VHH binders against Elongator complex protein 6 (ELP6). Designs and how they scored, part 31

Target 1, 266 residues: Elongator complex protein 6 (ELP6), of Homo sapiens (Human) (q0pne2)
Amino acid sequence: MFVELNNLLNTTPDRAEQGKLTLLCDAKTDGSFLVHHFLSFYLKANCKVCFVALIQSFSHYSIVGQKLGVSLTMARERGQLVFLEGLKSAVDVVFQAQKEPHPLQFLREANAGNLKPLFEFVREALKPVDSGEARWTYPVLLVDDLSVLLSLGMGAVAVLDFIHYCRATVCWELKGNMVVLVHDSGDAEDEENDILLNGLSHQSHLILRAEGLATGFCRDVHGQLRILWRRPSQPAVHRDQSFTYQYKIQDKSVSFFAKGMSPAVL
Key: E = the ipSAE of ESMFold2; O = the ipSAE of OpenDDE; V2 = 0.75 times the mean of E and O plus 0.25 times the DockQ between their complexes.

## First folded at step 20 (VHH; framework vhh_6qgx_2)

Design g2 (from n3 with T100V; at its last look DockQ between E and O 0.77; V2 from the best seeds 0.00; counts 0 for: pae E 2.01 > 2)
Fold by ESMFold2, look of step 20:
Structure g2 (fold): chain B 266 residues (1-266), chain A 124 residues (1-124)
Amino acid sequence: as target 1 above (266 residues)
Amino acid sequence: QVQLVESGGGLVQAGGSLRLSCAASGFTFRRYVMAWFRRAPGKEREFVAAISRSGGYTFYTDSVEGRFTISRDHAKNTVSLQMNSLRPEDTAVYYCAADVSGYYMTSPDDYDYWGQGTRVTVSA
C-alpha cells in the first residue's frame, strides 16, 4: 500500500471507516495503481476480500502485491482472499457445454443484463461464519473494473443495479467496504459511461480521480489525483470537499505534491 | 473567454412556474458537468441541481426534487432549470456553474466557472 496516499486520506489499516463505497476513476491515464493500493491496504487490515478481477490475471496482481508488502497467494490459501479471474473464467464460460451456474453467465444470456449470478458469487464469498468468533475485520469487495462490463454489452443501469445490491449486502448489512474502478472516456457521446460514472459517484463516500496532465508529460510528474469526499448523510457537511495533488509513480511507492510544489517546472 | 449568462428570472406567485436558462460559451460545452446553485437572502450559496455531460444523469437537492427539472441542449450550448410548484422558500439568486470533473459536485468551491446570477422572487 502507498504510505503517502494513506496520509492524504488520513487513514491506516487499523482506522479505516466501514460501510463505504470508494470510486476510483481515471481519465487520459492509467489509474490501476489505485486498485493495487486498496487491495494491499485491505489485506493488511485483515479484511476478508472478494476481488472481482475482470481484466488482469492473478499473477499480475500477485507480482505487484509483493512489491507492496502482501502475498496474494498466502491470502488466498488461508481463505482471506476470494479471487474471480475474469479473463480465464470468460474463456471457460464461452466454451462450456453444460448449463451450470457461473458468476459470468451473462456472457451466454440471450437477454444481456443479468448480473444476479455475479452478485450471488460476491454474497457467498463474503457471508459471515457462525463460529462466534470474528476471523476477519470486515468484508471488502473490490472490482477491477466495471467498464469491462459495459464493453461486454451490459447497460449502465444493469451495472448500477448490481452495485446497489452489493452495497445493500456488503456495506449496509455486513458493515464492509467496496472499491470499484471505472474508466472515464471524457466523451459525452458515450452515454452509458457517463451514466455509470455519475450513478456510482452519487453512491460514493470517496472518489479518487487520476488524470493525465494537460501540459504534457515530464519525468518528475506522472499525473494528478483529485480526492473528493462525498458525505451526503451528514447534514452538517452538505458540500463535497475536494483536494488535488500531482503524483509520481515509482516501483514501490507513489509521491504526492500539492499543486505548485511539484518538482517539475515547465 | 468563458461566459455563462443566466436569464429567465422574475417575480412569480407561490405555486407558479419559471424556466431559467444559462447560455454557455468559450469552452467545449459537452465536456462539462453543469449545475445550478442558489443564494437566498442572508445565506450562502447552496446546491440545487446538476446534469452530467451527456445529460443522462441528473441530481437534485432534496428540497427541489420532483418540482425542478434540469436539462441541457448541446446544439444551443444551454442548460435550463424548469421550476414548478414554486414556494416562497425558493426565493434566491440562481447561478449557473460548470466544471470538467466528469461527475457532479455539491460544493461551490469545486466549480471553475460561474454566471452572474438571475433573481427569482416567489411571493406568498
Scores: ipSAE 0.570, ipTM 0.833, lowest interface PAE 2.0, mean pLDDT 85
Fold by OpenDDE, look of step 20:
Structure g2 (fold): chain B 266 residues (1-266), chain A 124 residues (1-124)
Amino acid sequence: as target 1 above (266 residues)
Amino acid sequence: QVQLVESGGGLVQAGGSLRLSCAASGFTFRRYVMAWFRRAPGKEREFVAAISRSGGYTFYTDSVEGRFTISRDHAKNTVSLQMNSLRPEDTAVYYCAADVSGYYMTSPDDYDYWGQGTRVTVSA
């Protein structure tokens, strides 16, 4: 995890809130560093994590995890981490005969798919173990990223329904947390992506939006991060609080600067 | 130059209707979430409604839900607010706003561009 980001979010693994949905959004940049942050954050918080990884391999996340002080391999071995490698699984589902239900079995369907198997996978993965002493603090669902489901032919409504069921189980019933990444295409013609982004933003308690620089890559600044806290229980005028920072990604850390305080002005 | 120009305001009796329009220019309209805000006398500017880039998603403040409808026309670079069943408490200057984010915001501070506003007065 990135200590500076924890500071910006005013959180630590030992005192993180529960029952919350965090939306990660990236536009014109790769926001994967946010996913790595939360993965390592919740593992360090001793949470049971179900990670639906639809973009990168386990090896990729493992390498970065090591840099951030967590072993995904060990976490998986001790039952702390359940990892669904979407790319590998997709190949298996499409090219191999499956005798049993698969979380991504919707890929076999000719028409609008059903994400129920994926939900069941998540539910089973995060199901409390009746072994007496609670081994983990609270469950976490991490998804990277939901936009891939759209690319695979799922509708935004189906994805939003999936998220709703996950929220009911993970956040409300189990008092855990969810972190989901969605890519912002920036294209109004991509209606499904637009609906998904807005639907999720409406449900989210925290939104982290990573944006690329207008001029592209800069030596001193790699992008900007807007942090948005949503408080749906408050009047509309006071529902949102936001801050914008510039960031620089290093090998094992991320530095943040208040907007306008960095060497590069956006 | 970025411009948002509101129109359609006026005096209307309670229970009446108005349609506000906002014409946008100087930026890529389809890349922005569009919103309406209002400022009543002696009050701070408050969120009224927002519409997503594609127009497929709309959001309203509770007090106007079911009465107001936000829409947009990409061909004309306009955003509209149909206001039905108007109430005296709807009296305010209404502002059009644009945000480059992919999702709607309820805080005025998060919007990039603003119009000059159009006055709506609802009499009892």
Scores: ipSAE 0.766, ipTM 0.894, lowest interface PAE 0.6, mean pLDDT 92
ESMFold2 (binder alone), look of step 20: mean pLDDT 86; pTM 0.883

Design g3 (from n3 with M105L; at its last look DockQ between E and O 0.03; V2 from the best seeds 0.00; counts 0 for: pae E 9.8 > 2, placed apart)
Fold by ESMFold2, look of step 20:
Structure g3 (fold): chain B 266 residues (1-266), chain A 124 residues (1-124)
Amino acid sequence: as target 1 above (266 residues)
Amino acid sequence: QVQLVESGGGLVQAGGSLRLSCAASGFTFRRYVMAWFRRAPGKEREFVAAISRSGGYTFYTDSVEGRFTISRDHAKNTVSLQMNSLRPEDTAVYYCAADTSGYYLTSPDDYDYWGQGTRVTVSA
């Protein structure tokens, strides 16, 4: 996890809020470092994590996880991490004669808009144990990324319905958290992307938006992070708050600066 | 230069209707989320309604949901607010706003461009 990001979010694994949806998005840059941050954050918080990884491999996340101080292999072996590897599972679904329900069975169906099997996978992965003693702090769902579902032919409304069902189960009933990544296509004519982004932002309590910079030659600044706190239940003076920082990605860390400052000025 | 010009304000009896319009110029209208805010006497600006870049998503504050409808017309570069079943509490100056972030936002600080406002007065 990135300590400087925790500082900006005023949180640590010991003190994370529960019952919340965090939206990660990126525009003209790769925001995947945010996914790695939250994966390592919640594993270090002793949370039960269901990670729906729709395009990248387990090995991909495991390599980065090691740099951030977590072993995804150990977490999976001890039952803390339930990992759905979308690419590998998609091969199994498409090329094998499976008759039982599969979380990704929509890949076998022409014009399928049915994400219920994926929801049931999430529900089963995060269900409370039968014993009275809680082993994990709380459940967490991570999805990397929802834009893949649009690329596979799902409509934005179907994806929003899936997220709504997950929120009802994970956030409302189980008092856990969700973190989802969606890409901003940058195409103003892309109606499905627009609907998905706006629908997710409406449901979110925190939005982290990574943006590329117009100046690509500065070696000390790699992008801009906009942090939007959505607090609809607060008095008007405490409603949405937005902050912007520039950042530099390093091998094992990310440094953040107030907009208009450089590391040398800090 | 970017301009947002509101019109359609006026005096109306409770239970009546008004339609506000905002004409936009100086930018590519389709690229912007459009919103309406209002400021009642002695109060801060508050969010009323927003509509996404494509028009496919709308969002309303609780007190106006079901009574107000936001819409946009890409051919005329306008955003409109149809206000039905008006109440005295809806009395305010209404402002049109625009933002490039690509999704609705409810804080005034997140909108880049503002109109000068149009006054709506709802009598008992």
Scores: ipSAE 0.006, ipTM 0.405, lowest interface PAE 9.8, mean pLDDT 81
Fold by OpenDDE, look of step 20:
Structure g3 (fold): chain B 266 residues (1-266), chain A 124 residues (1-124)
Amino acid sequence: as target 1 above (266 residues)
Amino acid sequence: QVQLVESGGGLVQAGGSLRLSCAASGFTFRRYVMAWFRRAPGKEREFVAAISRSGGYTFYTDSVEGRFTISRDHAKNTVSLQMNSLRPEDTAVYYCAADTSGYYLTSPDDYDYWGQGTRVTVSA
C-alpha cells in the first residue's frame, strides 16, 4: 500500500471503514496502481479478499505486491486471498469442455447472459467460516476491471445488477468492502460505458479517478487523481467533497502533490 | 412526469393468493431497481421485495421469502408481486418504488419514486 495515499484518504488498515463501495476509474491512463494499493491495503488489514481479476494476471499482481510488502502467494495459501484469474479462466471456458458451472460461463452463452455464476463464486469465496474464531477482520471484494465485462458482451445493466447483488451481500450482510475498477473510454457514444460509470458513481461512497495529463510530457508527474467522498444520506449540496492531486509513480511508492504544487509546475 | 400506479389489491382469505402490479411511466424503466414496500396499520413502511434492473436478481424480506415472487416486464414497464400463501400479518397497503442508486435495498429513503399504494387485506 502507498502511505501517502492512506494519508490523503485519512485511513489505515487498522481503522478502515466497513460496508463501503469504492470506485476506481481511470481515463487516458493506467490506474492499476490504485488496485495494487487497495489489494495490499486490505491484505494488511487482515481481510478476507476475493479478487476478480479480469485484466491482469496473478503473477502481475504478485510482483507488485511483493514490492509493497505483501505476498499474494502466501495470502492465497493461507486462505486469505481468493484469486480469479479471468484471462486464464476465459481461455479454459472457451476451449475446454467443463462439466461444472464456471464463474465466467456466460462466455459460452450465445446471448447476453447474466453474471449469477460470478456472484455465486464471490459469495462462496467470502462466506463466513463457522470454525468459531474469526480468522479475518471483514470480507473484501476487488474487481479489476468491470469494463472487461462490457467488452465481453455483457450489458451495463447486467454488470450493475451484479454489483448491486454483491453490495447487498458483501457490504450490507457481511459488513465488508468492495473496490471496483472501471475504465473510462472517454467516448461519449459508448452508451454502455456511460451507463456503467454513472450507475457506479451514484452508488459509490468513495471515487478515485485517475486521469492522464493533457500534455503527457511531464517526467515528474504521471497523472492526476481526483478523490471524491460521497455522502448519499446528506443533502445534495453537502453530498460530495473532492480534492485533486497530481501523482508520480515510483518503484515502491506513489507521491502526491496538490494540484499546481508539483515540482514540474513549480 | 414520473408515475407509479399499483393495482391488484383486495380482500383475500388466509392461504389465498394475490398478484399486484405496478405500471411505471415517465422515466427510463430499465435504469431503476424496482421494489415493493408495505405499511401495515400502526406500523412503519417496511421492505418487501426488490428486483434488479435486468430482472436477474431478486431480494425478499425474510417473512415473505418463498411465498412472494417479484418480477418485471420491460416491454410493459411493469413490476409485479405474486403473493402466495397469504397470512393475516401480510395485511397492509403495498407500495411500488423505484431506485436508481442501488445504495441499499431495504431503506425507503433510497428510493426515488413511489406509487400511491394498493390495499391488501388478508382475513383469518
Scores: ipSAE 0.017, ipTM 0.376, lowest interface PAE 5.4, mean pLDDT 88
ESMFold2 (binder alone), look of step 20: mean pLDDT 84; pTM 0.868

Design g4 (from n3 with F59Y; at its last look DockQ between E and O 0.65; V2 from the best seeds 0.71)
Fold by OpenDDE, look of step 20:
Structure g4 (fold): chain B 266 residues (1-266), chain A 124 residues (1-124)
Amino acid sequence: as target 1 above (266 residues)
Amino acid sequence: QVQLVESGGGLVQAGGSLRLSCAASGFTFRRYVMAWFRRAPGKEREFVAAISRSGGYTYYTDSVEGRFTISRDHAKNTVSLQMNSLRPEDTAVYYCAADTSGYYMTSPDDYDYWGQGTRVTVSA
């Protein structure tokens, strides 16, 4: 995890809030560093993590995790991490006859299928173990990247329904947390993306939006991060709090600067 | 040059209606969330309404919910605010704003572009 980001979010693994949905959004940039942060964060918080990884491999996350002080391999071995590798699974589903239901079985359906099998996978993965002493603090669902589901032919409504069911189970029933990544295409013609992004933003308690710089690559600044705290259950639109930072990604850390205070702007 | 030009303001009696319009130019309209803000005398600028890029989502402050309707026309690069059942407390300068975020923001600081505003006065 990135200590500076924890500071910005005013959180630590030992005192993180529960029952919350965090939306990660990236536009014109790769926001995967946010996913790495939260994966590492919740593993360090001793949470049971179900990671639905639709865009990156286990190896990829493992390498970065190691740099951030967590072993995904060990986490998986001890039952702390359940990892669904979507890319690999998709190949298996498409090219191999499946005898049993698969979380991504919708890929075999001729029509826009439902995400019920995926939900059942999540529910089973995060199901409390009756073995007496709780080994983990609270469950976490992490998804990268919901936009992939749209690319695979799922409708935004179906994805939002999936998220709703997950929220009910993970956040409300189990008092855990959810973190989901969505790519912002930036195009109004992409209606499904717009529906998904707005639907999720309305439900999210925290929104982290990573944006690429208009001028392109800079040695000192890699992008902009906007942090939004939202209270979805409260009708008062006036309760949003937001901050914008510039960030620089390093090998094992991310530095944040207040907007206008980065060396590149000074 | 980026421009947002508001129109449609004026004097109206309580219970009356006005339709505000904002014409956008100098940027890719369809990539922006559009919003209306207002500033009443002696008060800070406050969020009124927003509409998503595609127009599929609209958002309103509580005080205008059910009375105001925000819409947009991509062909004309315009955003409109239909204001019905106007009240004296709706008296303000109304501003059109644009933001590149994929979702609405309620803070004025989060919006990139602003119009000059149009004055709406609602008499008792």
Scores: ipSAE 0.829, ipTM 0.920, lowest interface PAE 0.6, mean pLDDT 92
Fold by ESMFold2, look of step 20:
Structure g4 (fold): chain B 266 residues (1-266), chain A 124 residues (1-124)
Amino acid sequence: as target 1 above (266 residues)
Amino acid sequence: QVQLVESGGGLVQAGGSLRLSCAASGFTFRRYVMAWFRRAPGKEREFVAAISRSGGYTYYTDSVEGRFTISRDHAKNTVSLQMNSLRPEDTAVYYCAADTSGYYMTSPDDYDYWGQGTRVTVSA
């Protein structure tokens, strides 16, 4: 996990808030370092983690996890991490000679897919146990990334419905957390991406947006991170608080530099 | 040179309607989230409504939801606010704002570009 990011978010593994959805998004840059941060963060917080990894392999996350101080292999072996490897599972589902129930069976559908099996997988992975030898602080769902569902032909409304069911179970009922990544295509013609990004942002407590710089990369600055604390329930003003930092990604860390802040109200 | 120019303000009776328009120029309109803010006499600017870059998502502050409708026209580079069932408390200067973050924000400090405003007065 990136200690400097924890400082910006005023959080540590032993006092993270619960019941919340965090939206990660990126525009004109790769924001996946944020997914790796939260994966390592919640594993170090002794949380039960269900990770729906739709684009990258377990080995990919395991290599990066090792650099961030976690063993995904050990977490999986001890039952802390339930990992759905979307690419590997997609091959199995598409080429399976017999039709077995599968969380990703929507890949076989000729029409709009059904995400209920994926939701059932998440629910089963994170359901409470009456007893056991391992105890976890709270459940967490991570998804990397929801944009791949749009690319596979799902509509934004179907993906938002899936997330809403997950929130009701993981955040509201189980008092756990969710972290999801959506890519911002920046294309006004991509209405589904636009609807998904905005629908998720409305329901999120915290939004982390990694942006490419207008002038491109330089040696000491790789991108810009906007942090938005969202307060959709405040009736009178509905006012957000946002901060912007530049960042530099290194092998085992990310450095953040204040770009100069305007206050939300000053 | 970025410009946002509001029009359509005026005096109306309570229960009446107005349609505000904001003409945008000097930037790639389709890449911006557009919003309306308002400032009542003696108060700070407050968020009213926003519309996503594609126009596929809209969001309204609670006090205007169901009465106001935000829309955008990519061919004319305009954003509009249809204001129905107006009340005296809707009296304010209304401002058009634009931002590239890809989702709406409710703080005026987070928007890059602003119009000069158009006055709406609602008589009891």
Scores: ipSAE 0.629, ipTM 0.859, lowest interface PAE 1.7, mean pLDDT 84
ESMFold2 (binder alone), look of step 20: mean pLDDT 84; pTM 0.870

Design g5 (from n3 with R31T; at its last look DockQ between E and O 0.02; V2 from the best seeds 0.00; counts 0 for: pae O 5.8 > 2, placed apart)
Fold by OpenDDE, look of step 20:
Structure g5 (fold): chain B 266 residues (1-266), chain A 124 residues (1-124)
Amino acid sequence: as target 1 above (266 residues)
Amino acid sequence: QVQLVESGGGLVQAGGSLRLSCAASGFTFRTYVMAWFRRAPGKEREFVAAISRSGGYTFYTDSVEGRFTISRDHAKNTVSLQMNSLRPEDTAVYYCAADTSGYYMTSPDDYDYWGQGTRVTVSA
């Protein structure tokens, strides 16, 4: 996890809120560093994590995790991390005969119906263990990247349904958290992407939007991060609080600067 | 104007089948959870079935599970309730309802729009 980001979010693994949905959005940039942050954050918080990874491999996340002080391999071995590798699974589903239900079995179906098998996978992965002692603090669902589901032919409404039922189970029933990444295509004609982003935005308690720089790549600034806290229960005028920062990604850390205060701008 | 119009009700013998339909207009159908409720004589309105926005998830009250099937058609903006193996206790006015929530609720108070209802009578 990135300490500076924790500071900006005013959170730590030992005192993180529960029952919340965090939306990660990236536009014209790679926002994967945010996913790495939250993955390591919640593992350090001793949470049970179900990670539905649709765009990156386990190896990729493992390498970065190691840099951030967590071993995904160990987490998986001890049952803390359940990792669905979507890329590998997709190949298996498409090229191999499957006798058992698969979370991504919709790829075999002529009619892109629903994500119920994926939901069932999440539910099973995060269900409480009937043991006298809770080994983990609270469950977490992490998804990278919901946009991939759209690319695979799922409708935005189907994806939103999936998220709603995950929220009911993970956030409301189990008092856990969800973190989901969505790529913003920036294409106004991409209706499905717009529906998905809007729907998720309305449901999210925290939105982190990473954007590429308008002037392109800078040696000292890699992008801009907008942090938006949402309070759905509050009147519209008090619902949102937002801050914007510039960030620089390093090997094991991310530095944040107030907008306009970065060395590149000064 | 939002409108939900139920149809398909009638008299049927125990063990028989009916298919109810609800035509929706005046709102974005695909963004709503659709549900069926029923009110028996002298009883309160009760939840029967619901279907998610995409149609991927269906929910039923215990007493109708396995007998009733809820479905929706986005092209026609309709929601249907196939009722099989009908019982006298299924006798009620059946109402179509719509909710903006992404998760179904069993309380009538949580639904935004209602139809006028269609009467289903199951004789012994």
Scores: ipSAE 0.020, ipTM 0.358, lowest interface PAE 5.8, mean pLDDT 89
Fold by ESMFold2, look of step 20:
Structure g5 (fold): chain B 266 residues (1-266), chain A 124 residues (1-124)
Amino acid sequence: as target 1 above (266 residues)
Amino acid sequence: QVQLVESGGGLVQAGGSLRLSCAASGFTFRTYVMAWFRRAPGKEREFVAAISRSGGYTFYTDSVEGRFTISRDHAKNTVSLQMNSLRPEDTAVYYCAADTSGYYMTSPDDYDYWGQGTRVTVSA
């Protein structure tokens, strides 16, 4: 996890708020470092994590996790991490000779908009243990990334319905958290992307938006991060707060600077 | 030069209607979320309504929902606010605003471009 990002978000694994949906988005840059941050953050918070990884392998996340101080292998072995590997599962589902129920069975149904099996997988992965003792702090759903579902032929409405059911279960019922990544195409002609981005932002309590630089790259500045807190229990105009920072990504850390305070300016 | 120019303000009796319009120039209109804010006498600017880049999503503050309708016309580079069932509490200077974030934001500080405003007065 990135300590400087925790400082900007005024949080630590011991103090994380519950019941929240965090939207991660990127435009003209790769925002995946944010996914790695929250994965390591919640594992260090002793949360039960269901990670729907639709494009990258378990080994990919494990390599980065090691640099951020977590062992995904051990987390999975002790039952803390439930990992759905979309690429590997897609091959298994598509070439399965005997069609059995699967969370990603919509890959076999070229025109299906049915994400109910994926929702049931999430619900089962995060359901409370029958014992009277809690082993994990609270459940967390991570999804990397929802734009893949659009690319595979799902409509934005179907994806929004899926997120709505997950929020009702994970955030409201179980008092857990959700973190999802969506790529912003930046094009009004991409109506499904526009619908998905706006629908998710409306449901979100925190939005982290990584943006590419308008004039191109700089060695000392890799992009901008906009942090937006929204929809507290008070009217939005009284609590809707946005901050913008420039950032530089290193091998195991990320540095953040207020605009005008970057190494290139100083 | 980027310009947002509001029109359509004026004096109207309670229960009446007005249609505000905002003409945009100097940027690629379709890449911006468009919003309306208002400033009542003695208050700070507050969010009223926003419309997504495609026009497919609209957002309203609670006090105007069901009475106001925001729309945009990509061919004419305009955003409009149809205001029905007006109340004295709607009296304010109304501002058109634009930003590239892709979703609505409720803080005035988050918007890149602003019009000069048009005054709406709703008499009892």
Scores: ipSAE 0.446, ipTM 0.764, lowest interface PAE 2.8, mean pLDDT 83
ESMFold2 (binder alone), look of step 20: mean pLDDT 84; pTM 0.863

